# Miniprotein binders against q9h3h3: the designs that were tried, part 283

Target 1, 235 residues: q9h3h3
Amino acid sequence: EDGFTAEHLAAEAMAADMDPWLVFDARTTPATELDAWLAKYPPSQVTRYGDPGSPNSEPVGWIAVYGQGYSPNSGDVQGLQAAWEALQTSGRPITPGTLRQLAITHHVLSGKWLMHLAPGFKLDHAWAGIARAVVEGQLQVAKVSPRAKEGGRQVICVYTDDFTDRLGVLEADSAIRAAGIKCLLTYKPDVYTYLGIYRANRWHLCPTLYESRFQLGGSARGSRVLDRANNVELT
Short names: E, the ipSAE of ESMFold2; O, the ipSAE of OpenDDE; V2, 0.75 times the mean of E and O plus 0.25 times the DockQ between their complexes.

## First folded at step 22 (miniprotein)

Design yK2 (at its last look DockQ between E and O 0.93; V2 from the best seeds 0.78)
Fold by OpenDDE base, look of step 22:
Structure yK2 (fold): chain B 235 residues (1-235), chain A 85 residues (1-85)
Amino acid sequence: as target 1 above (235 residues)
Amino acid sequence: SEYMIRWKIMMLLRFADLLLERAEELKKEGSDPEEAKELLKFVQYLLHMAIELAEKLGNEDLLKRAQELIDRAQKLLEKLRELES
């Protein structure tokens, strides 16, 4: 069932990616308008399918904020997928290192910190903090899922440009923590999504690269980051 | 790109098939019909997206496959509704 759940969530994410997004773009919109935008589209009230009484009348896949330095570049996803198919056909062993090398070769290097929160004030407040951090240039881009089923958690995704840049990944964690986020964070490279690799896959690949746990009174970063592949703490 | 559109369609169809099988399983197990119905609605949603992309691509084979899955989902949905009446 864990495999099914992972694929179901992946299907939901894919559908969301294809639906319209509510976007605040700091490259074209003054930062002074962010508060009004956040008030207009609180993620706890924006509904996935545009329910009556919601701020949106049409389906919304994601609510997103683009920073001033944001440049959409997914790399050579087509080349990556072709190489992945060839690799599977070759019968060669597939390891996390293999995927890392494929990602590097095709420049598909984006990844994201993920946090899951229940709908409500805490979610909206967390999102507001992240959105501000993006607009202020501490983060590049973030998105949050709209409200779906009653009681269903919403996810905030905070992206980094390069999952192989450990320092960049850690800096994003620090910025998230500085925004007041205290929940568990997991970091996932997008390459796994582009290749359809989810939990409980036949290759036994773990799509989670890092975990961040909040720590009171700990390091200046306020979190402990674990490298899941090597089972080593980075902080 | 045409390749990316094809990839998206194939993924949508894969997800739809998987979720449809799950809905069938839920029905067989006597689970809450509402859960299966909601799952089927989402399956239909995915398949409509696939159809739109397949139309854009002009791929009749993918359209046919999507339609077959839609028909299967609709039949299952009808059976679930009959069980509640």
Scores: ipSAE 0.729, ipTM 0.909, lowest interface PAE 0.6, mean pLDDT 92
Fold by ESMFold2, look of step 22:
Structure yK2 (fold): chain B 235 residues (1-235), chain A 85 residues (1-85)
Amino acid sequence: as target 1 above (235 residues)
Amino acid sequence: SEYMIRWKIMMLLRFADLLLERAEELKKEGSDPEEAKELLKFVQYLLHMAIELAEKLGNEDLLKRAQELIDRAQKLLEKLRELES
């Protein structure tokens, strides 16, 4: 049941990856154009397949913002996948540490903070804050899913370049919170996606590495970030 | 790269097969045929993507595998249409 749902969501994400994207690329577009672009393509109004009344007439897989410093580098995905196949046939144990080492060896280190929000003003406001943080240089790259069905939740993904760099991951969390986002965040390394490893997999690996919860109490406003692999609070 | 295109095709076929199996289970259970038809529409979407990539790659074996899955999906869709008629 959990396995089917995870694979179904992965299939939807892969189909979205392969459809056209709506991109604001700060490397080639002046920052002064961002507000108009956000107003034209709010994620609650952009439809997955170009429904009547939406701003898009064709399918849209993702709405994305690339920061000025964004330099796409997937790493050695081919070598990673080859080493993964060899490991599976070796009979040696497959553990979270094994995947971490494969990711390091092949420089497939990117990961993402995820948040899920219902369509409407709250989603559009959250996305606008993230997009501004990307263009202003506090974040490097983010994407948001378009609206696929009524009442369905949408996802914002905020990428970081190295899931093993805990300070960098925490800095991204801080930038997300500074944009006014208070919901639960979960962090997933991209290595699991490239190896086709989802929840309820054969190896009982958990793709969620970190969780971030916004805290209103205490002496200062901030996040509580938990390392799920080691059951350790990072903040 | 051609390696990454082949990987995408393989993942699309894996997902299509999984979703098709679920649609077959829904029909066997006697569930609402609309749920199974929605899955099959998405299966066809995935398989059209896989076929387009397989044609770009020129890989006849992968193209044939995608065509076999389309045939299974079409047959199941036809059976579901009979239930509503």
Scores: ipSAE 0.788, ipTM 0.924, lowest interface PAE 0.6, mean pLDDT 89
ESMFold2 (binder alone), look of step 22: mean pLDDT 85; pTM 0.833
ESMFold2, look of step 23: ipSAE 0.739; ipTM 0.915
ESMFold2 (binder alone), look of step 23: mean pLDDT 85; pTM 0.827
OpenDDE base, look of step 23: ipSAE 0.728; ipTM 0.912

Design yK20 (at its last look DockQ between E and O 0.94; V2 from the best seeds 0.80)
Fold by OpenDDE base, look of step 22:
Structure yK20 (fold): chain B 235 residues (1-235), chain A 87 residues (1-87)
Amino acid sequence: as target 1 above (235 residues)
Amino acid sequence: DREEYMIRWKIMMLLRFADLLLERAEELKKEGSDPEEAKELLKFVQYLLRMAIELAEKLGNEDLLKRAQELIDRAQKLLEKLRELES
């Protein structure tokens, strides 16, 4: 993907974040209602802009599920951004390590596993599996994009609290795999989004930290996770 | 203060994206690409700018409102030109 495509996708994601969400909150809603909610709002049928005949009449940015342990914490984003501006003006080299330290210093540590799927039964089934895993406490929070364009892929995001916690990131991967997901996963820290760092940026920073590939008959984990920065397999 | 800062940041990002996508739409037109692609892009640009306007109004920031309006006008003019090409 070229730089333009990356920024376009980032713009779409930002707009989606700002639009209303369809949320199942396991903290306030009984788990027994999840199936009915999933049936009411299948991601393949929910439309981004509330098209006629869709389950939603108004724009929907995301469909999300919050687990019982979910606590929203974005950290000190303002401080992060100020430090980033200062770093850019300093002329000091900017590396992935630099960004990691900035993230830690300002407690902007959230990240997410991403999977892209075509609209349809497979997507809805995948989402249902993830949603159940969230409600059951295997995952903390997840969201899926609604249907935007005909033939366009939808994305499921599964969040972790700390992208610097390798074990936590790997545990989330395992939970996703246990939910029956077999496609390629990529892990992206949110710090890159808050700093406006996308693919093909002038600093040559890669916003993808990890990749997970499904393995048939392999390890108990069912996947191979690659550290993209170091080009080393973690599993 | 933090909330206002974040709102301002969001507006600036929306405007940045809108400007970038608008430039792309202009390029698509110049290249003779499918007018529908450019039109769809411009609709999204307008969507972003409406969001920016709403936030700018919330802040009472006239400069950001002005910038957003300028981009909307530019997008609208391009849309009109594209429609003329289809007729």
Scores: ipSAE 0.743, ipTM 0.912, lowest interface PAE 0.6, mean pLDDT 92
Fold by ESMFold2, look of step 22:
Structure yK20 (fold): chain B 235 residues (1-235), chain A 87 residues (1-87)
Amino acid sequence: as target 1 above (235 residues)
Amino acid sequence: DREEYMIRWKIMMLLRFADLLLERAEELKKEGSDPEEAKELLKFVQYLLRMAIELAEKLGNEDLLKRAQELIDRAQKLLEKLRELES
């Protein structure tokens, strides 16, 4: 149930990763073309499998925007995965601290803020705000899922390059809020994905590292951000 | 080769997911649960396995290709069984 649901969602995400993406790449595309591109490919209308009446005739895994300064670096994923296998056979306890150290050692430091939104125009509006923030340089890269199922929620992912850099993670949260987004945000380091560690895993690890809740007034960022592992507020 | 490593890793993850979803579909059929849910899972299993087959061919990895083909055959047989129950 709980563990199956997490694995099922992970499978859907992996299939989406491997299908074609619709990308606005600010490094090669003039910023003046962004609004037309957003109007052509709203996430509420781009279909996962190319349904009739959609702007796409073939499967689309993700809709993405790459900022001018985006420089992808997955790090040493092979070394990470080898060390993970060794750790599992070593008999040493597996904790959030050991995963953090593995990620640091192998430079697999990227992570993302996630927001889950109902399909519709409000999703398209939120995505447009995020996409503009990426092209304007407040965020580095973001993606949004296309429409897959009637009534199913869609996800916007906003990436940061180092989950251990709390200032950078908080700056991304602030930029998301400045785009007018008020829903719950959760932050997940990519290391968990590369190791196949999802909710309800056998080690009881929580892949959500940070949680951001919008807060009217009383905060420069407009958010209350909690470190889920240590139950400490970062803001 | 880092590219070959990552392709092999993707195939292994696709096979892991396909096996888990297939086991769930088999469980749903055994319990007499909603046959549409099992059929939807199996169609997605086939989607994952077609991706795995394509990648395994790109690598020229016959062992992984055989594993993917065995799982897709299992999924197809279960789909046929579910369709017969609807008659």
Scores: ipSAE 0.782, ipTM 0.923, lowest interface PAE 0.6, mean pLDDT 89
ESMFold2 (binder alone), look of step 22: mean pLDDT 82; pTM 0.785
ESMFold2, look of step 23: ipSAE 0.766; ipTM 0.920
ESMFold2 (binder alone), look of step 23: mean pLDDT 83; pTM 0.797
OpenDDE base, look of step 23: ipSAE 0.735; ipTM 0.914

Design yK21 (at its last look DockQ between E and O 0.87; V2 from the best seeds 0.76)
Fold by OpenDDE base, look of step 22:
Structure yK21 (fold): chain B 235 residues (1-235), chain A 85 residues (1-85)
Amino acid sequence: as target 1 above (235 residues)
Amino acid sequence: SEYMIRWKIMMLLRFADLLLQRAEELKKEGSDPEEAKELLRFVQYLLRMAIELAEKLGNEDLLERAQELIDRAQKLLEKLRELES
């Protein structure tokens, strides 16, 4: 993906974040209602802008499921941004390590596994599996993009609390695989989004930290996870 | 926070400007006018969000910047429509 594509996708994501969400909150809603909710709002049929005939009449940015243990905490994003501006002004070298340290210092540690799927039964099935895993406590929170363009891929995001916790990131990968997901996964910390760092940025920073590929007959996890920064397999 | 709202507005304006430039390039290249129109519709969407937030802040400077981009997008859209007629 070129720099323009990355920024366009980032713009779409930002707009989606600002629009209303369809949320199933397991903290307040019984798990027994999940199936009915999934049937009412299948991601392949929910439209981004509330098209006629869709389950939604108004724009929907995301469809999300919150687990019982979910606690929204984005950390000190303002402090992070201020420190980032100061760093840029200082002329000091900017490395992935620098960003990691900034994230830690300001407690902006959330990250997400991303998967891209075509609209249809496979997407809806994948989402249902993820949603169940969230409600059952195997995952904390997930969201999926609604249908925008005909033939356009939709994205499922599965969050972890700390991108610096390698074990936690790997556990989430395992849970995703256990839910029946076999496609390519990429892991991205949210700190890059908060700082406006996308693909092909001037600092040559890669927002993707990990890549997970499904493997038949492999480890009990069913995937190979690559550390992109170090080019080392973790599994 | 006011800071976060300002940050969001600035990002929306940045994205809108970038996408608007892309739409202008598509027009110059003789690409499908529909692709450029689609980008422009999204630009307008982003700018509406920016305006709403800027109004919340009472920031006239940001409102003015958003309006300038809207005007630019509208002019480009009109030119694209003329090419299709």
Scores: ipSAE 0.719, ipTM 0.909, lowest interface PAE 0.6, mean pLDDT 91
Fold by ESMFold2, look of step 22:
Structure yK21 (fold): chain B 235 residues (1-235), chain A 85 residues (1-85)
Amino acid sequence: as target 1 above (235 residues)
Amino acid sequence: SEYMIRWKIMMLLRFADLLLQRAEELKKEGSDPEEAKELLRFVQYLLRMAIELAEKLGNEDLLERAQELIDRAQKLLEKLRELES
């Protein structure tokens, strides 16, 4: 059921991570080339496995844009995973606080805002807006899934450096909204992904830390953000 | 690192085993064979990735584990194709 579906989706995500990516890297490519690249590789047309007639002839796991300030630092993921294994065999309780402390101790602090959109012009438009925000420096790095099957939703991930830095996470939310995106956003710290903890996990942990809902006529941020761990509105 | 490569292989094998079990259940339930065949194609995709990593690592035990799962997946795929005829 719920557990199988979550693990099936996790398996698909892992396979995509390991396949080749289509990347616009602002650190090595002039910003003036972005619009042509976006037109060549719209996420609604790039196919997961290189279908006939698509822009890509080979499998593509993700389409990504790296900003000029992007500095990859996943932290001590190996140490995190080892400590996680030891914790599970220790008999000590596993709580959201435990996961937070592991992530901090091992400097695995990155996380991402997620949005799900159906294939089509709205997806391509949203992606283009996010990609421009990344190249302009309002966001650090983003990726979008390619088209995998008819009618299936695709996902845009917008990364932040530090899930414990609430201001930075809220600023990323604001930048996403400024790009014209009005759908539900959910925020997931990367620690959950690196530990293989998905919805319906055996510990009943919720990998979604924050939710953002667009607020018509709202605050300077343009949204209402809920901290799901404490059931507290941050905006 | 070798630890990270081994961890990836173990995760791929775990996912492949889970999805393979589901495909076996679908066949027993008499469900649409196309759903089971789609799962099996993905299982084989995961296992090819696991084999590639296990070869890079030089880990014969993990290679054997992946090969056993491929053999199970292939046998089930053959059974599903036989039912189509």
Scores: ipSAE 0.736, ipTM 0.918, lowest interface PAE 0.6, mean pLDDT 88
ESMFold2 (binder alone), look of step 22: mean pLDDT 86; pTM 0.841

Design yK22 (at its last look DockQ between E and O 0.86; V2 from the best seeds 0.78)
Fold by ESMFold2, look of step 22:
Structure yK22 (fold): chain B 235 residues (1-235), chain A 85 residues (1-85)
Amino acid sequence: as target 1 above (235 residues)
Amino acid sequence: SEYMIRWKIMMLLRFANLLLERAEELKKEGSDPEEAKELLKFVQYLLRMAIELAEKLGNEDLLERAQELIDRAQKLLEKLRELES
């Protein structure tokens, strides 16, 4: 069921991507309006399909905050997907290095730190901290899932523009920790999502590239970050 | 981009088929019909998205595949509702 569960979650994420989003866009909205917006749309109360009593009457796929410097650039996703199809029939081995090279070649370099939290105060507080960090310019863009019918865990995604830029990824981790976030963070390059590669995939690829664990009194960043592909600590 | 639309349809159909097969397994096993019904409602949601995209793309093969799956999902959902009589 682990493979089925990963595919089921991926299906939910795809449907959410395609539904309308609730967005606070700092490029067009004054920062002074953020607190009111956060109070109106706490992720523990915004429902996926617009349940009665929710702040939203229509489906919401994601709740997102765009920073003033947000410049969307997904890269050559079409070329990436075509090259991936060709690679699968070529007889070449499919490895994390192969995926990395495809992403670089097609400029599909974005990725995201992920955190999973139960609905409630901790989730809403964590999201508010992340949203403020985005509007204040410490982070570029973030999103959080709305509450699903079962009240299962929700996810906050904090994006970076280049998963190969380790310093940039570590700086985003530091900004997340500075917002008071102490839970486990995992980092997934977007290339895996665009290619439909999830945890229980037939190539046994691991979409999680980095892990960040909060560490008391260890480093200036306040966390221990592990490169899972190479089993190397980055901090 | 037509390539991105086609890719989305293919992924939606892949997911819908997987989830539909799971719902069929749950019914065959005699499991609680509510679990299968909730899964089928989501399958229908995915397939409505796929049908809309396939119509936009004008791709007859993908549209036919999506409509076949939504018919299977509707038939199974009706059978599950009959069992609750």
Scores: ipSAE 0.763, ipTM 0.927, lowest interface PAE 0.5, mean pLDDT 89
Fold by OpenDDE base, look of step 22:
Structure yK22 (fold): chain B 235 residues (1-235), chain A 85 residues (1-85)
Amino acid sequence: as target 1 above (235 residues)
Amino acid sequence: SEYMIRWKIMMLLRFANLLLERAEELKKEGSDPEEAKELLKFVQYLLRMAIELAEKLGNEDLLERAQELIDRAQKLLEKLRELES
């Protein structure tokens, strides 16, 4: 069922967040070393638990690239969670607007474009494109999941600083498309993760804010972006 | 923060319990034991993380809850292995 699947994936993501990461930090490492790093740690070969023969001998939660302008700031997550608990006990209606306001109030505004790809050359190539875009300053930060099980898809996450900044979200989409990625993208604010709100939740909240579909010969950005909350195309 | 660590532990325990219940359901349905076993391995993984954090907090109640889930997972795993023999 969708609810179980969503929570299972959330559990996997949480565990991955807590395990060690392989990171290329452009703030401290020369851009000229990126190609060697990508060759050393292709995401299709890096294994979640450090399988024999993999580039990693220990568990790896994520492979990540930090851009020059990257500044980790998750906002007041504790305050957000406290306010969320209070809201639940108040009996007040809970809407997407409510969560948006909570996020703004507590400055928990990060979000991410997500893409799911099968392990292999296409994934590694896509990741390389994203990594370059990050190092070149077109994107701020991205991560990719390592290989977990045979036949399982891997996810690339491309972050933006503010899910309420529509232009910033669209710019990231454009940069992803410019990197040669043509698959479906979904955008999810991190606030939903911090509050434990997943698909098929009891509040009927949709964690997906935007969808981006590649369009050949279409707009200059090469994609159509749908606002899921309002069911309106933005491009 | 201590609060965030507590939150993480609670989430880990929640996920572990959910996955454990799913594994129990799979067993009852006569599904492939391998699927249930894989879930249980992941449950154990989550619970180890929870234990480490609970130890860091010195929270005995959370440690106890984690241990109870581990024991439950282990018992189920043993039953699944017996079915394969």
Scores: ipSAE 0.738, ipTM 0.913, lowest interface PAE 0.6, mean pLDDT 92
ESMFold2 (binder alone), look of step 22: mean pLDDT 85; pTM 0.835

Design yK23 (at its last look DockQ between E and O 0.96; V2 from the best seeds 0.77)
Fold by OpenDDE base, look of step 22:
Structure yK23 (fold): chain B 235 residues (1-235), chain A 85 residues (1-85)
Amino acid sequence: as target 1 above (235 residues)
Amino acid sequence: SEYMIRWKIMMLLRFADLLLERAEELQKEGDDPEEAKELLKFVQYLLRMAIELAEKLGNEDLLKRAQELIDRAQKLLEKLRELES
């Protein structure tokens, strides 16, 4: 993806974050209602702008599921941004390590596994599997983009609390694989989004920390996870 | 927070500017007027969001910047319509 594509996708994601969400909250809604909710709002049929004939009449940014243990905490994003501006002004070298330290200092540690799927049965099935895993407590929170352009891919995001917790990141990968997902996964910390760091940025920072590829007959996880920063396989 | 709202507005305006520039390039190249139109629709969407937030803040400077981008988008839309006629 070129720099323009990355910025376009970031703009779409930001706009989606600001629009209303369709949410199943397992903290307040019985798990027994999940199947009915999934049937009512299949991601392949929910439209971004509330097209006629869709389950939604109004714009929907995301379809999301919150697990029972989900607690929204984005950390000190304002402090992070201020520190980032100061760092840029200082002329000091900016490295992935610098960003990691900034994230830790300001407790902006959330990250997400991303998967891109074409609209249709496979997407809806994948989402259903992820949603169940969230409600069952294997995952904490996930969201999926609604249908936008014809033929456009939809994205499922599965969050972890701490991108610096390698074990937690790997556990989420395992849970995703256990839910039947076989496609390529990429892991991105949210700190890069909050700082406006996308692909092909002037600092040559890669916002993707991990890549997971499905492997038949492999480890108990069924995937190979690559540390992109160090170019080392973790599994 | 007011700070976060301001940050969001600035990001929306940045994205709108970048996407608008791309739409202008597409229009000049004449390759796909439909792609340019779709991009413009999204630009307008971003700018509406920016305006709404800027109004909440009462920030006239941000409103002015958003309006400048809207004017630019409208001019591009007019050019695209003229080419279709």
Scores: ipSAE 0.681, ipTM 0.889, lowest interface PAE 0.6, mean pLDDT 91
Fold by ESMFold2, look of step 22:
Structure yK23 (fold): chain B 235 residues (1-235), chain A 85 residues (1-85)
Amino acid sequence: as target 1 above (235 residues)
Amino acid sequence: SEYMIRWKIMMLLRFADLLLERAEELQKEGDDPEEAKELLKFVQYLLRMAIELAEKLGNEDLLKRAQELIDRAQKLLEKLRELES
């Protein structure tokens, strides 16, 4: 596990967060327009910085779909970050339970399933399935990175509103699998991002809370889901 | 909010410093000068975002920190250009 790689990816994600997004918002756009929008902006063709020949002429940080019921709420991020700084100076031990309690106390409960796919048909097909699941109400909100300059892997993020709601997290996993996605999924609570805690951090915390592996004939969801914090299988 | 803007600037500066250190490491060892140049271009991209936010916030300390990192990145880019010649 390379800490520099995790921090580099986090930096790219932050820069992308701050650039313009291409958004299909089901709250204001008819669902019948989704297929045309997906055809216009396939993630394997939308370039990060608006390269010649791409459908976008300007930078695009993320391609996103907002579901009908999407209601953004980041919680008390300022209070969370202040409490985190105080805790670090206190000398008290820092554990996964510490972060869970901070997130609960400050209502910073959102998180996301992540999947990494190479550019091409498989990525575009997976994204289209996820986007349809969002518009149909099976998922709340998702985003996908545009094509990287060097053609590296792209990421699809599927958000859930409460990482402590295991049923909700598992339902999102099931909806992802129902869209035909069979690759490894990892789940990361947003609290780690707001505190700047990435893989190979100084506290040896694991930002991956859940891990989902597709398994034929194993469960109704077709997944084997591990809780990494408690080292137990949820499925 | 002003708090979130300040937090974004601090994270951008942290990332820029990390990536700049990596580019300096690559230059020192003579490894992959194209990777170092790409890192430095991205460092400057992050720092332009940080400068824009710092100006919006009116925070002179953060603006100076971003400007110092830009200067450091530009000097390293110029050094890498000379190695090509």
Scores: ipSAE 0.742, ipTM 0.920, lowest interface PAE 0.6, mean pLDDT 89
ESMFold2 (binder alone), look of step 22: mean pLDDT 85; pTM 0.824

